# Miniprotein binders against a7ua95r516to809, part 72

Target 1, 294 residues: a7ua95r516to809
Amino acid sequence: ASLSLLSISDLVPDLQFIFFWMSNAIEILYFIQQKSPAYMQTIELMDDKAGSKESLLSATISANEEAMTILEEVIMYTFQQCVYYITKTLYVVLPGLLDCNPFGTEPSSEQCRRAAGVCVCAVCVMPEAVRRVVSVFQTTSDLLQQYQVHSEIQSQMFAYLFFFTNVSLFNQLIDKGPARGWFQRSRVLQIQASVKILLDWAKGAGHNHLAQKFFAKFCSTVTILASPPQQLSQMSWKALCAEHPSLKPVQLHRILTQYQLMAELGPLPIWQPSSEDEAYIYRTVDLLESFENH
Key: E = the ipSAE of ESMFold2; O = the ipSAE of OpenDDE; V2 = 0.75 times the mean of E and O plus 0.25 times the DockQ between their complexes.

## First folded at step 5 (miniprotein)

Design wa5h5
Fold by ESMFold2-Fast, scan of step 5:
Structure wa5h5 (fold): chain B 294 residues (1-294), chain A 85 residues (1-85)
Amino acid sequence: as target 1 above (294 residues)
Amino acid sequence: DTSEELRQRIDELLREAERLMEEARRLAREGNLAEAFELLARAIELMYEALDIALELGDPELIVEALKLMVEVIKLISELVRELS
């Protein structure tokens, strides 16, 4: 079975058990935290002269701490498993986002089939590639809601998913963009529109602040590449660094070099790095982003 | 309920939870993780009830006994969750 054939819907049955036990572990942890003071009070109120009070108190503290530690491990393990399989699915569908045309929102004849006088359409309002990415986020949201997972954990999961999406899109654009023609102005505008659909979904789902934080690098990149030549020609290296603090010097330099090489643009000024940044534009190790978030 | 009736109820709950745990281990060994998890979810519900009765009774020794068994149920849940990959 090829990973390119996997959809998020194929993972739902397996993910249901993992989300179920993540939710249950959180509820059990909450129960222990809420009941522990009452247990401790009951022990404290017993006669000191009985000679067993300290032993029972120690046993209760030990059992509570052991239960909480194991539950935290279950929550972390189930969280990591969900994130792993969801991001693996995202990685397969994300490249399509850089190749699709979101301005063609009407269903094409090849995407729609008419049967018994009705039209059956796979995608009605957005490109199939964008729909696949949105489906991963929506299915994740649905599972978190279905199993009533605590809002803090929901936020942490979407923070990681947005972080992963940002890194994946940025790295693909920078690494493969020149060969795929993704730096051409018409393509950049299509990419910008596709990303807007994802950001709009995130806002509607209540995750606007997370999306703004974790998509900053990719959004800065697309913003620069989509800028009019007249506007960019008036901006210094220092001004661009100030407006796009998420970009490292080597990343900004690579983006501006690609902008200068775009066939659809006329002559543009050469953006020279500041004296302090000159050494950093050659740091190839800093060009691509790491998938690890610590 | 009298104190004796409450103590009898705790004994019943703890014994049933232990039975469910052993059945869950058997089902897990046979590869039936779904049914094993259903039994463990039931065992947790029994442990909630046992702890509430122990607290109502005000018996520190029963509270500790019930809490220790709940830890064992949680340990088994942790073990089986790791088999979900």
Scores: ipSAE 0.527, ipTM 0.838, lowest interface PAE 1.7, mean pLDDT 81

Design wa6 (at its last look DockQ between E and O 0.91; V2 from the best seeds 0.00; counts 0 for: pae E 3.9 > 1.5)
Fold by ESMFold2-Fast, scan of step 5:
Structure wa6 (fold): chain B 294 residues (1-294), chain A 85 residues (1-85)
Amino acid sequence: as target 1 above (294 residues)
Amino acid sequence: DTSEELRQRIDELLREAERLMEEARRLAREGNLEEAFELLKRAIELMTEALDIARELGDPELIREALELLIEVIRLIVELIKELS
């Protein structure tokens, strides 16, 4: 079932079917939740034939529990299948976002343009790579609306998709960034502008709080890389950690170390950790290796 | 209505619901899954009406019969959804 080369548009028929099942399962679960109290009350108020009343009550509770358990499993399964197919598509298109230029070399027009069904009048040109990512999110939103999936489930799905996007972009930037030139200031500013297009889409779609929460790590990383060495060298390690709480100290140390290696040399001092800061970093590594995220 | 008229109405609703369940099974075998699900949702509506009437009558056996059939149609829907995944 590996459809790794398909676009999100190619997956729409399969996704429509899965969303149909999920929506129906949610509807039936809601029906049981709404009707169960009335059924239970009716049985409790019936004639006091102890055997009949108690047996019916027990049977109703058992049947209700079984049905709800199975429906919850089906909802979870269909949710996981949707997430699986959508994240597979995201995995293919996300690396392109780190290597595109939203400022463009061609003159941008202030003429209204269509992107994901929306008219956009912007100074920045939306690169094809960014449009592909936005298209995945927009198609997901359209399908959730088409099948009238409850807003809570919609929020959970976008929470996971944003979490996945954040982790994927963060890992790609940290692991491949130095070799790909992505740590160069001009490239980092392009990445920052591309990410802003995604965040603006999320705000327009009503998911601003989820986007702010789940993109925090990648946004902090890009903010650090976009900062001049002069600004970073003026901050203590504790101040840097406080400024970027979404980054674990060991992650922040790795980013700063790689940034120092990639930064263009000038008369400004390169940031150096103190001996106390180094001890703090080692302590953080030990905490990261444990089961506790304190 | 008389108790006898209400009991007759319950019987009619439950029989129609069973017919819809069987029709849904045939449509599912033919690959018409959307139509099959619509029939099963209609069966739930009829069973819910039957259960509401049984509650008004206070007849524990009719309540049990209606609830058991309702659970059967829900199980059938769950099985269809699982088979498709």
Scores: ipSAE 0.231, ipTM 0.651, lowest interface PAE 3.8, mean pLDDT 76
Fold by OpenDDE base, look of step 5:
Structure wa6 (fold): chain B 294 residues (1-294), chain A 85 residues (1-85)
Amino acid sequence: as target 1 above (294 residues)
Amino acid sequence: DTSEELRQRIDELLREAERLMEEARRLAREGNLEEAFELLKRAIELMTEALDIARELGDPELIREALELLIEVIRLIVELIKELS
């Protein structure tokens, strides 16, 4: 099947298997970590004249160390597999978010329409492209809850997925945005509205802090591009750097240059980089975000 | 005597855990690894209860027996997980 046809729903059986083992491995690892010190102390306090105490202690230590090592490997492996499958699905649906017109009369989801008429739930009123992205995150959340995965692992999973989403959207916007017209004010406002829907979902799902942290770069880019020319032209390079600390100088410079071209603004001396930043604004290697830095 | 009742409870827990371990080994050999793992989790719960009672009684032989069986359960879990990779 072409990657383009893989929905998150098609991956649910495979993900369920992975989440089963991940959850159980975490549970057993936690048990060993919590109970082992007490059991070791119990063995140490045993009055055993026959030297069997040392043998039992050694056997317990060895078994626990081996078990913990293998359980950690299973947790890491299953986590990586989950991320791999979910990010593949995100990779397919994320481009649609940038092309989405949330102000259009897109038909509500077929799934909710089939059951009992026009569903007015938050998901059914979402544009199709936004709903597809949200569906990936919602399915992930539902599976994590179904298998009662430890909260720390849930947080790590969403942190990575938001990171991946931010990198993907940011890189696409910076690289392809000018050619696709995504820097046009009308398109930017559409993107801003679509991202707001996603952030509102993340807030409702209890991931507000993670979403704000990991989407900061993409949100900053969209915020700058959505700013009216009259407002943005009054902001200095230094002020923009201070308001958008998630953006590297080269990234901010590229955004402002493309904004200037799109808005047909003449040269703006107020946007001129500082002498300190001037050396960095031409480092094109730092322009796009890397997926490897997480 | 409350102590004798507690000893009997430990013996019941140990015997049930051993039964579950043997059933888990059978299921694992049949390729039913998920069900085998659930039985081993249940065996750990039983051994935890047995160990808590044995510790309360202060009986070193019961503590040893329960710990030895717990180590065996952990080893079986390790073996089962190795078969998944």
Scores: ipSAE 0.453, ipTM 0.788, lowest interface PAE 1.3, mean pLDDT 89
Fold by ESMFold2, look of step 5:
Structure wa6 (fold): chain B 294 residues (1-294), chain A 85 residues (1-85)
Amino acid sequence: as target 1 above (294 residues)
Amino acid sequence: DTSEELRQRIDELLREAERLMEEARRLAREGNLEEAFELLKRAIELMTEALDIARELGDPELIREALELLIEVIRLIVELIKELS
């Protein structure tokens, strides 16, 4: 029964079980890895009573190798299960970022308004759509801390979650943007502001480097679309490719086409693809990203 | 004597680790695998400390004893994990 797949709060009990085993497996694996050189040195320095040193070396190597193999398998499986369930939740809430208006925000909670008269809580002014996404990230971060998951594994998990977020937002924008009016300048500025709130969360949570790396494609897209025409018209195709290496030629071409339509501009020669890139701007198979491609 | 104090500490660590292993086996037989795993993690910590002390003493019999118990705990953890799958 997968009825709880649509809400992070409904998944917490299952995630707690998975994090418990993942965290324990990581802890034991790291103990073995950090202590293995010392154990081998200890055995090498032992007096060789009746030749038992070689038997002890063999037993130690065998136990360590079997344990490390099994523990790595558990870590990989549990990590994949966590990511799978968390990203199913993200898939449901991410499209709302493209539709929300952070400048007109819904009223803050009754408690914040009543108590303060004027509330300065960042969470109280956050649009509901952005709050849903932040809630998934924050709940994940809280669980990782609760179970004391190793920082390297926490980083790998958020790297994938940010990658997934980037792909989901980019694909929705490219695929549905024309029909939904998401390329209109006022809408692009709203999207930019909403994404900025999410990036600020990532920075405050200590994941700024990962967010900058893995949001690059979507952020590049929004940056181009939000640029004033006078600034953007000064940038050639090659300059834009160099500034936005995360965008494939077909993707950059599509973004610039939508920009021209939004601004009521005709084709600009400075944005014509180089001869090297012209074959690639028609590769529709490369327009959307795969969620398993990272 | 510092050497006698360390030997007594090793004896205490090894006896407690053996107690935790026995309790972990009991919990595993009852199907309480999570609690069993927690006890085995504690046993690893105790036996790692015992091994470190035994290395400081340079006593090969104590080093062998601590290593054999640590290997046994690791094997029990592997066995418990295999039962989960």
Scores: ipSAE 0.098, ipTM 0.600, lowest interface PAE 3.9, mean pLDDT 79
ESMFold2 (binder alone), look of step 5: mean pLDDT 86; pTM 0.833

Design wa6h1 (at its last look DockQ between E and O 0.78; V2 from the best seeds 0.00; counts 0 for: pae E 3.8 > 1.5)
Fold by OpenDDE base, look of step 5:
Formats: C-alpha cells, sequence, structure tokens
Structure wa6h1 (fold): chain B 294 residues (1-294), chain A 85 residues (1-85)
C-alpha cells in the first residue's frame, strides 16, 4: 500500500541532503588528491630537526590515507543511498511503461495544464506512464546538476539506473509478457514507441551512449517482437544472434518461441539453434537478468 | 611578521571550525540536521583554508592539525548521514 504512493517528489528532500554530502565529499577528496603531493614535498624539504621529519611525514601520510578512505566511504554510501531511493521509485513506475498506449489521447500533464497555456514541451506531450519514468530521471539529473556532482559520478549513476531499468523491463517482458499479451504485435509497437520516447529523452539529456549500451537487451527484444512475421521468418538463428549479440541463446530462443506461438507460425527450421547453442537454449537460469551483475 | 599573521589566521580558522563542529553536534542532537550540515560545510571550508595557508608556510604541525580536524569533521558527517538513512 505505502510503496504505491511514493513519488520521486516525496524523496527530493532526503535526496537533497544525500547529494549535498556526496558532492562535498567528492570536492574534498579531489582537493586532498591534488594537494597531497605538495604536502609531502613540503615536509620532505623541511630541515630535519632531530629526526622528527620522518615521523611527521609518516603521520601526514597516514592521516591523508585515512581521510581519503573515509571520503571514499562517504561517496560510496551516499551513491548507494541515492541509487536505492531512485530505483525504488523506478520499480513503482516502470510496469506502467509496458502497459502504456502512447497512441491514445492521454491527457497532458496536470502540472503543465495549470499553466494558462497549452504547454508543448517534450515532457507534456509524453504519455503519462512514460512521463512518470522520465520524471524520475529528470529529477535525478536536476539534482546532480544543482549540487554540481562530478561528471564521472553522474555517468555512473545514470549507467546504473539504465541498467536497472533495462533488467526490470526485460525481466517483466520475458516473464509476464506472454500472459499479459505484451508479445502481441500491437502491444509491442506501443512498447517500442514508449521506449523510443525514453531513449529520445536520454539523447536530449546527453546520455545517448549510456542509454544505447544499457538498454541494448530490452531494445533487441522489442525490435525482434516488433518485426513483421514476413521479415523475421526470413532471418536465420545465426543472423539473429549476430544482429542481437546482447541476447543470450536461451533468451533469443524464448523470444522466438513466444513470437512463433503468438503469430501462429508453424515450426521454422531457419530459427533452429546451432548445434553449439543447443546446449544453452534450455538453461533457464540464464533466461532472466540479474540485478547483482552490476 | 607576515608569517606570524598567517599563523594567527590558521589558529583563528581552526578554532572557529571546532566551534562550528561542536554547534553542529548540538543541533544534530536536537534534530536540526539541515542547519548542522550547513555548519559542518562551513567548518570544512575553514579547515581547507587553514590547510592551504599551512602549506604555504611549510609548517608541518599546522598541516597535521588541519588534517586531523578535517578527518574529525568527515567522521562526524558520516555519522550524521548514517543516522538519516
Amino acid sequence: as target 1 above (294 residues)
Amino acid sequence: DTSEELRQRIDELLREAERLMEEARRLAREGNLEEAFELLKRAIELMLEALDIALELGDPELIREALELLIEVIRLIVELIKELS
């Protein structure tokens, strides 16, 4: 009950504190890293009064190492907390993306409707389910920019969020897709359009490469399922493996099997796995993606 | 003369940073974490300024003192962050 009410907006105050300290810790860490050689050199150039120089150098090195270790711990901890809260909100909104009909007349966002004019911004024209997902990413981006978080950490955060999103969407599609009719061509085309909107946002936000990399598996699945039967039936197993290298043999086999059932196609010898892949197509443990492989 | 003035400045900065840390601890105990964090940020800024001056002076004891206080404030920040979660 309580999880369904949690919006990213409700977490913003807590996230602000976490981002504040993450940013500050990175800044301090960077400062120490840049100045540390100068500290050591300064101590090394001092006159050795009664052997105190070596002890002082050792103490300064130890203090610097301790400070760096603690700062790294803070950065890691705050990063993990941010990811935890943000992924929790994604977990709630991502299922809506698979059920979304982007071709329907969905009402424009309530937020933009309150402005006296028809807002034609890219977010306002998005389907509600897509907008909810984009809102999580946009809020994350805005917070990262607000606190001037280092670009590398921003990239790592988006990499993980895209990874999480891909795993979640892929697993849901593979596991629940047949039962929910998500493998039906009309539904697949809706999913494809919704994902395209998300990818277009990611491109506009400067994350195009990360999005392409981390959504590859889900995009490959959707691309196969969106393919017309006449086109897909002409593609061999080997050709499909080559075009969709992000898919494991067991995953591709499952997708093709479900596609065949949905499209009422007879057995297609051209989709027969190679002798090399035959041993792997039944490894159900490899069918779903793990969240731990990050 | 200039070196003594810089030493005095370091001492002032570090003493003020320590004061801010203690005030932040008090505020945190009272549940005012936002203000506590702002004070701790200011304390860090003062410590970093002191550290830069200490480096310019080439005084290893002042460098050590500034680093020790910086470690202390970082530890306090970590503790307060862990309490928020």
Scores: ipSAE 0.227, ipTM 0.690, lowest interface PAE 2.0, mean pLDDT 88
Fold by ESMFold2-Fast, scan of step 5:
Structure wa6h1 (fold): chain B 294 residues (1-294), chain A 85 residues (1-85)
Amino acid sequence: as target 1 above (294 residues)
Amino acid sequence: DTSEELRQRIDELLREAERLMEEARRLAREGNLEEAFELLKRAIELMLEALDIALELGDPELIREALELLIEVIRLIVELIKELS
């Protein structure tokens, strides 16, 4: 019934149909694109008999353009549907990543059983919450491979999924983090370790470049929060902005304010942004990221 | 294959594709969308084969005919995909 209650495995049969038709539409589109110049050349080299050459050329161009248009619509529609269902599943499982503990996490009976026969390092250190997120990405990758979806489309899909994941995690951390204690150093180190597992998966799957590009904001945030107070206090506002270009001034200010409040070693040295930056710091409309960029 | 044999092959492929489309339309009306999609996939495969043979023959009228049937089957697929969701 509700998408919030569905696992990725529950969506596989429906996703199979969507990927099937997306793949077929892409193949047909590429076939027509490849053959179109040859169609035109064949007609152009044809002897004009009673003016039929121009009408055939016009009809063929019209048919080709119509086929291309509806194929592009099918590809766009099926791509949007896949993204919709996959991101709805991600939205449900992503918050668990911010609350899980990859250090000393109690293994489930399934993890204990698997570890008994296999290398412990590959199995026991992945928390269930991280495994659920990885499972969504892995299932998506498997479906794209099964239906031989073109590599460029695969890259576009993972670009969007990483973008969505980054925005979702960043917004949750900034918006809900103070109340949930997520800015505490012990929690930040747990978050950093969990994110590393996702980034390692992306690297293994051949998506390292996309992961580095689209996780930049959340990774910068976690890096700042995990920094020692002594190191952070030695950096000027301008130096912090230069090290973390993915963060807007208002976002960086919020992160540093939360870091100061949660500092384990006591009060941090005062730092001051420029007068120019103050205008951006007080623009709360720029605090959270938008999901509309894809 | 001779030119005449290839023309006969195109005719066979296009006629079978049209038959599959009509059967798919019937199955879809009866609510059997899964089987309807499989038949439409087969129709596309036959039409793409016909296009490839028509191009080898250099016959623009056969190319146009195959493209028009391909458009028709794609339109039916779009209609059925939207009904699926």
Scores: ipSAE 0.228, ipTM 0.659, lowest interface PAE 3.5, mean pLDDT 77
Fold by ESMFold2, look of step 5:
Structure wa6h1 (fold): chain B 294 residues (1-294), chain A 85 residues (1-85)
Amino acid sequence: as target 1 above (294 residues)
Amino acid sequence: DTSEELRQRIDELLREAERLMEEARRLAREGNLEEAFELLKRAIELMLEALDIALELGDPELIREALELLIEVIRLIVELIKELS
């Protein structure tokens, strides 16, 4: 499998091997953990002839600990490899969400209907860019179910994928948005509709809580940008901070500055940061998010 | 003797698992990783059966032997997966 692949379908054979062994390692680890008390009871009930009971107990504990250690390493390594391959695919397809038009007239493709199950309607259709992202999530979900990966591991996988998606979309919007025109109202409404399709997928897949938690920063950004100018201009900085706690002061300030420019609300600052936040609205080091988990 | 039959069954399972591991190593050297993984999957199934029988017997030496072979299979699987990366 090449890291330059644009489609998760090309990675499925490699992912199948990795998910297979991740799932097997989890099940074997569970087996050993559940049977460890029986091992110890078996030894404790033995006659201690010639004092060999302590040596046998020590050897059994050592073998059991080594088996669990290597299985935990397999689980960690396979999880990291899955995340690596899947996020490389996401990295390639996510930028399209910011440029696509979910209200466009492009016909729903047969591939779009198969991948997402979304019917064509007059309100919103699934553009190819959104379909590609949904396909990555859906393929991941299908593989996790196919190999019966433990539900807690499935949740951890999607927690990371949603985190990665949020960081990627937020950073691109903040960094490239002015040059790309992504702060224009019509574009923001298109972005909002595209993100709603992803959120609907996450809800239908049983990951609504994870999506709400890990998309919060990007969703807050889009919510602010989609607000009507007459409504947003009357909201205080304090009210905006209270409604959008996921945004750092420098991030909120940047978003509001771009909003004011694009909504033609004049050059006079409308939103006055609190005295506590004034120290932080120019901390450029805090503007973009890190892909490293905190 | 049921105990002797179970002990012979464990010996058969572990011997076959060792044979499958050696064949899997050979297949891996030849680049036949998919076939190697199939044999290792089978070896694990045999070792888990041996471990269950060893628990029924209450024989800690057989439990240890099954765990040691399981460790060897898992290490080989890790090596092969890392080669894919």
Scores: ipSAE 0.226, ipTM 0.660, lowest interface PAE 3.8, mean pLDDT 81
ESMFold2 (binder alone), look of step 5: mean pLDDT 86; pTM 0.833

Design wa6h2
Fold by ESMFold2-Fast, scan of step 5:
Structure wa6h2 (fold): chain B 294 residues (1-294), chain A 85 residues (1-85)
Amino acid sequence: as target 1 above (294 residues)
Amino acid sequence: DTSEELRQRIDELLREAERLMEEARRLAREGNLEEAFELLKRAIELMFEALRIAVELGDPELIREALELLIEVIRLIVELIKELS
């Protein structure tokens, strides 16, 4: 089974199986965590007429610890499997987001209606590439809701998915962008609009804080690239670093170099890096982001 | 429900869960992992229900018994999941 040939809907049966076990393990673990202090206390308060109280307490503590350990292992394993399947699907669909044109989606004549002399048009259909990414997030949200997974685990899942999406989009833009023309102003504005659709979805799903946190690097990148030349040329290196703290010096320098080239700014550097940052500007190993946690 | 009715319910749940576990082990040995998992889904539901009732009763011996059987069901599930991966 090739993941590149599978849509998120093709993975739903496998994901349902994994979410089922994860949800059950979480429910049981939380129940044990909440109730174990009470029943341990009940044992401690028992009279020791038969000399069995200490044995019962010891056995119950052992069983409780073992149950919690194995449930934690199930939760961790099933969480990792969900992340694996979902991120593999995301990786295949994300590059399309950088190539689509959300400004070209107009309502058809059949979608426009008139009421009381006013033309009312249906919301424009989002580009297919953006719809595919949103579908992955929506399907994940639906499955978490269907299996009543606790909000803390839901937040952790979307934190990682947003982290993965941010890293994937950032790396694709930096690595492939120059060759594919993605740094051209018109293309950057299209990318910005497409990303806004994802951020709007996250806001509607109750994950605005996570989206703001984990998309910071990619959002900073497209914000700089979409800035008017007059406005950007008034900002110092120090001011840009302060406004975009998510970007490493080498990343900011690469972005500004591409911006200068595309915006037809003169060959003289308008932005001078600090002496401390200068040492890191040419470290190509720090240019692309790692999918490993930082 | 009286405490005696709840104790009878726990006994019924634990006996049925043990039966399902044994049947699941047999199916797993035959290579029928899908059917084994369906039985274990039912077994874990029954075990969890038994644990809830035991906690409601506040009977430490029944709580311990339910926890030990739950551990066995979960261990079997983990073993079978690893065989799939």
Scores: ipSAE 0.331, ipTM 0.757, lowest interface PAE 2.6, mean pLDDT 80

Design wa6h5
Fold by ESMFold2-Fast, scan of step 5:
Structure wa6h5 (fold): chain B 294 residues (1-294), chain A 85 residues (1-85)
Amino acid sequence: as target 1 above (294 residues)
Amino acid sequence: DTSEELRQRIDELLREAERLMEEARRLAREGNLAEAFELLARAIELMYEALDIALELGDPELIREALELLIEVIRLIVELIKELS
């Protein structure tokens, strides 16, 4: 029960209890949904010699509807509780990802990988900060598999976790980046490499499509910031908007302004927004993403 | 007679479901809602099996008995969930 750096493993006993309830609720909901309608139809076709068939069928339908409602509420509640505890853990560990250097460590031989027939051991090593984030995702995956939670719910869980991670990292970079030096090219390349480790984990876990969808904003931001000045200065505002549709005009403008400052490209703006986008940027003060708008 | 064998099977299923319900109520009173819920999940499975046999026999009284107990199991599940908050 550490307060300084909360580990996902510290929450496993609580999460196991919640996943147990979720799994059982799903199983019972499945039995009711699968079997009850077919039996009700069959019973309606039978002789009613007892004279109470209509009343009993009505009572059964009412009981089943009440049970389905409460089971759906339990599934939603337990899902929200899991999301709450997991994202609370992510909130603590995610800032470290922006400050770590994935190029600074040498791995043991057992951690080495071959790329195009060559060992690229230095690139495959995870910084502790990245390992903590991966550990949260891996533990979540392990628990969902242990309790045999349906694949649709697993997909919804990782969709939200990737969404949360993307928003958290984007907001941290935009809000604190200038003061922390994170917009410097060397730091951006380190951030890009760290994010690649997370995306590679997601691909290996079968969540590549979700990762590509929900990391789009942060990936676009890092891609722009990592671009060589010669290449980026050749692109028009319209072309940048087209290549990075996940970025709002005000966000793209902020990113390009920081890029121009860090690359020391002079005081005059190179990338000119369209008149419509300029008007929007002028009126818009909020750069940061909301966790509540998903 | 196959009908007599099926009637005996229904009786066995109904008795086992009632036993599971009683044990679930005991566990719930002791605060062990997780184990109680697990027993009720088993009871609902047995009740659908009993209902399937009752429909095969076409006996309205057995169909009635199976449905009445199924309703009780479902209602007890709802009660346990509400006790969770």
Scores: ipSAE 0.120, ipTM 0.567, lowest interface PAE 5.0, mean pLDDT 78

Design wa6h6
Fold by ESMFold2-Fast, scan of step 5:
Formats: structure tokens, sequence, C-alpha cells
Structure wa6h6 (fold): chain B 294 residues (1-294), chain A 85 residues (1-85)
């Protein structure tokens, strides 16, 4: 059974332990930072300058520096472990978002037959694949809140998770899209609707600014692919570059080439790259995004 | 005698901080990490107060003892976090 999916719920006990460590390390670091000035003032208030005052300051600075270094290492380590486990889970569930249909269920006519034998399929629900992705983000949010992790660290966590999601979805779509039929307009509209559910969740969770920033590349890609042929064909290469600055010339060229093929707009290129961009496109093969987060 | 009263106060603060540190170690071994860390924070405050009084007395031995315990409290805090792996 190689199709077993990793569930975020399976990782909760391990994540709870790591979040507990991270939260307490942050709190103690903050406590030491706040108390250091008070100790420094105490030494400054000493009226005896037989050299003990300078020795005490030096000893305190050394002890605080050691404690701060160890705590910073613990915070970094626990943060990286949380990111590792959460992104490993995301990696497994994210491809499903590209294949699901959020517009409703048409799997069989029997499911749509009710009352006098008439088909009624009016229920719109979140697809299971989208729900799995949202569950990862919601569980992360819940754990950060449960352990009262500082808002700055929470923002850094979701910045990275959104960055990872954007890169993963973009790379999957660009690399596997042609073979999977994902560039077909009906499929792109399904992808767009699924992504909107994810972005709506982020907005509701208070992370709208982070989602807008870190999903820009994938959102630009889906927006272009979902554009009506009449509208898109009236835009120049320069206008598309200006509207979608997150896309590299080679990425934009790839997307537009696939769009032209799927929309059956003819064999001649409609969107001609500038001479500058064309040279760059043909000299580099860097199509896919890096998962580096620095 | 005010100096004798201050010395007694330092002794009480140091003993209380040591008790909190020992209780924190016991709580940590029992898995009560949040309570253990809170006791260590209280011990830190007591050590800082003891250091202030020792400095007012100008007794090098008391200053050294209070400083050493203060550093040890900080080390226990970081050790507690690290050893929970």
Amino acid sequence: as target 1 above (294 residues)
Amino acid sequence: DTSEELRQRIDELLREAERLMEEARRLAREGNLEEALELLRRAFELMLEALKIAAELGDPELIREALELLIEVIRLIVELIKELS
C-alpha cells in the first residue's frame, strides 16, 4: 500500500513537543533580555569600584551571551524541525489540489438522482484534497496559539509554509502539467477555485498579507492560464511582464506557449519576447523554482 | 544590627532559590516542564535580589556566591529545554 498518505493528525504529538520547546525557549530568551538591563543597573548602582563592578559586568555579559546563544540554537532547531515535519506532510497532499474539482460532484448519475428520478447535484463542498491542505495550515495555527508562540515567529512560520506551498505547486504545474492535462482551461479553472479556497483560509486566519506576498508566482501562473483567449491575446509581452513581475522570462514564455497550444490559437507565436528577454530565455534553463528560503 | 539582618536575608534568598531549583529539577523529571520553568524564573528574581543586597554589604564572598547561583539558574533553564529531546 504505497498510496498511504501522511496525515497531519499523525504528527500532532511530535509537533506539540517541539512547539512546547520552541515557545518556552522564546519566552526564556525574552525574560533574560528584559532582566539583563536590571542587573546591569544593579552593578552600576554599586558604590565600590575596587574592580569588582567591572568583573561582575563581564561575568554577567558572558553568562547572558552563553544563555542567549544556547536558546537561539534551540529556537532555530525547533523551528526547523516544525518546518521539516509540516512541509513533508504538505508535499504529500499538495499535488491533490491540482487534480481536484471544487465545482461539484459529477462522478455518477446515480448520485445525482433524487425524487421523481430527476438529477439534483447542487451541493458545493470543499474537496477532500483541499481540506487536507487546509487541515495542515489550521493544525499549525492551532498549535502556535495553544503554546502561545510569539506573533513574529508565527508570521515567520506561515511565511515559510506559504513560500513552500507556492514553490511546490508552481513546480508541479510547470513540470508535470503538460503530461497531466493541467493546462487545459477547465482544469485551470478548477485549480484557480481550489487556490481561492486556500487563500480565503489564509485571509480568515489573519495571514492575508503573507499569502499575497508568497503565493504571487503561482497565482500569476493560474491567472494567466485562466484568462479568456480574447483578453490575453490583446496583451503584449511587455504588458504581461509588467502585470506578472514574479514570473521569470523563461517561466512566462513556458506558460504562454502552453496556453497557446491548449487554447488552439494557431501555430505562430502571439506573445513574442523582447530581444533582451528572448536571449535570456534561450541562454538559461532555470525553469523550476528553488525551495531555498533564505 | 542591619548588616546581620541583611546577611540573614541573603541567606534566606539563596536557600529559597536553591529549593526552587531542586523542585524545578524534580518537576522536570516528572514531565511538568512549564511549572519547572516558572520556578526557575522565580529563582532568577531571588538571585538578582540577593546580589543587590550582597553588593550593598560589600562582601566579596556573598557577591560571588549570589553571582554563581544566578549563572547556574540560567544554565539550568537552558539545560531543561535542551534535555527534553
Scores: ipSAE 0.013, ipTM 0.339, lowest interface PAE 7.7, mean pLDDT 76

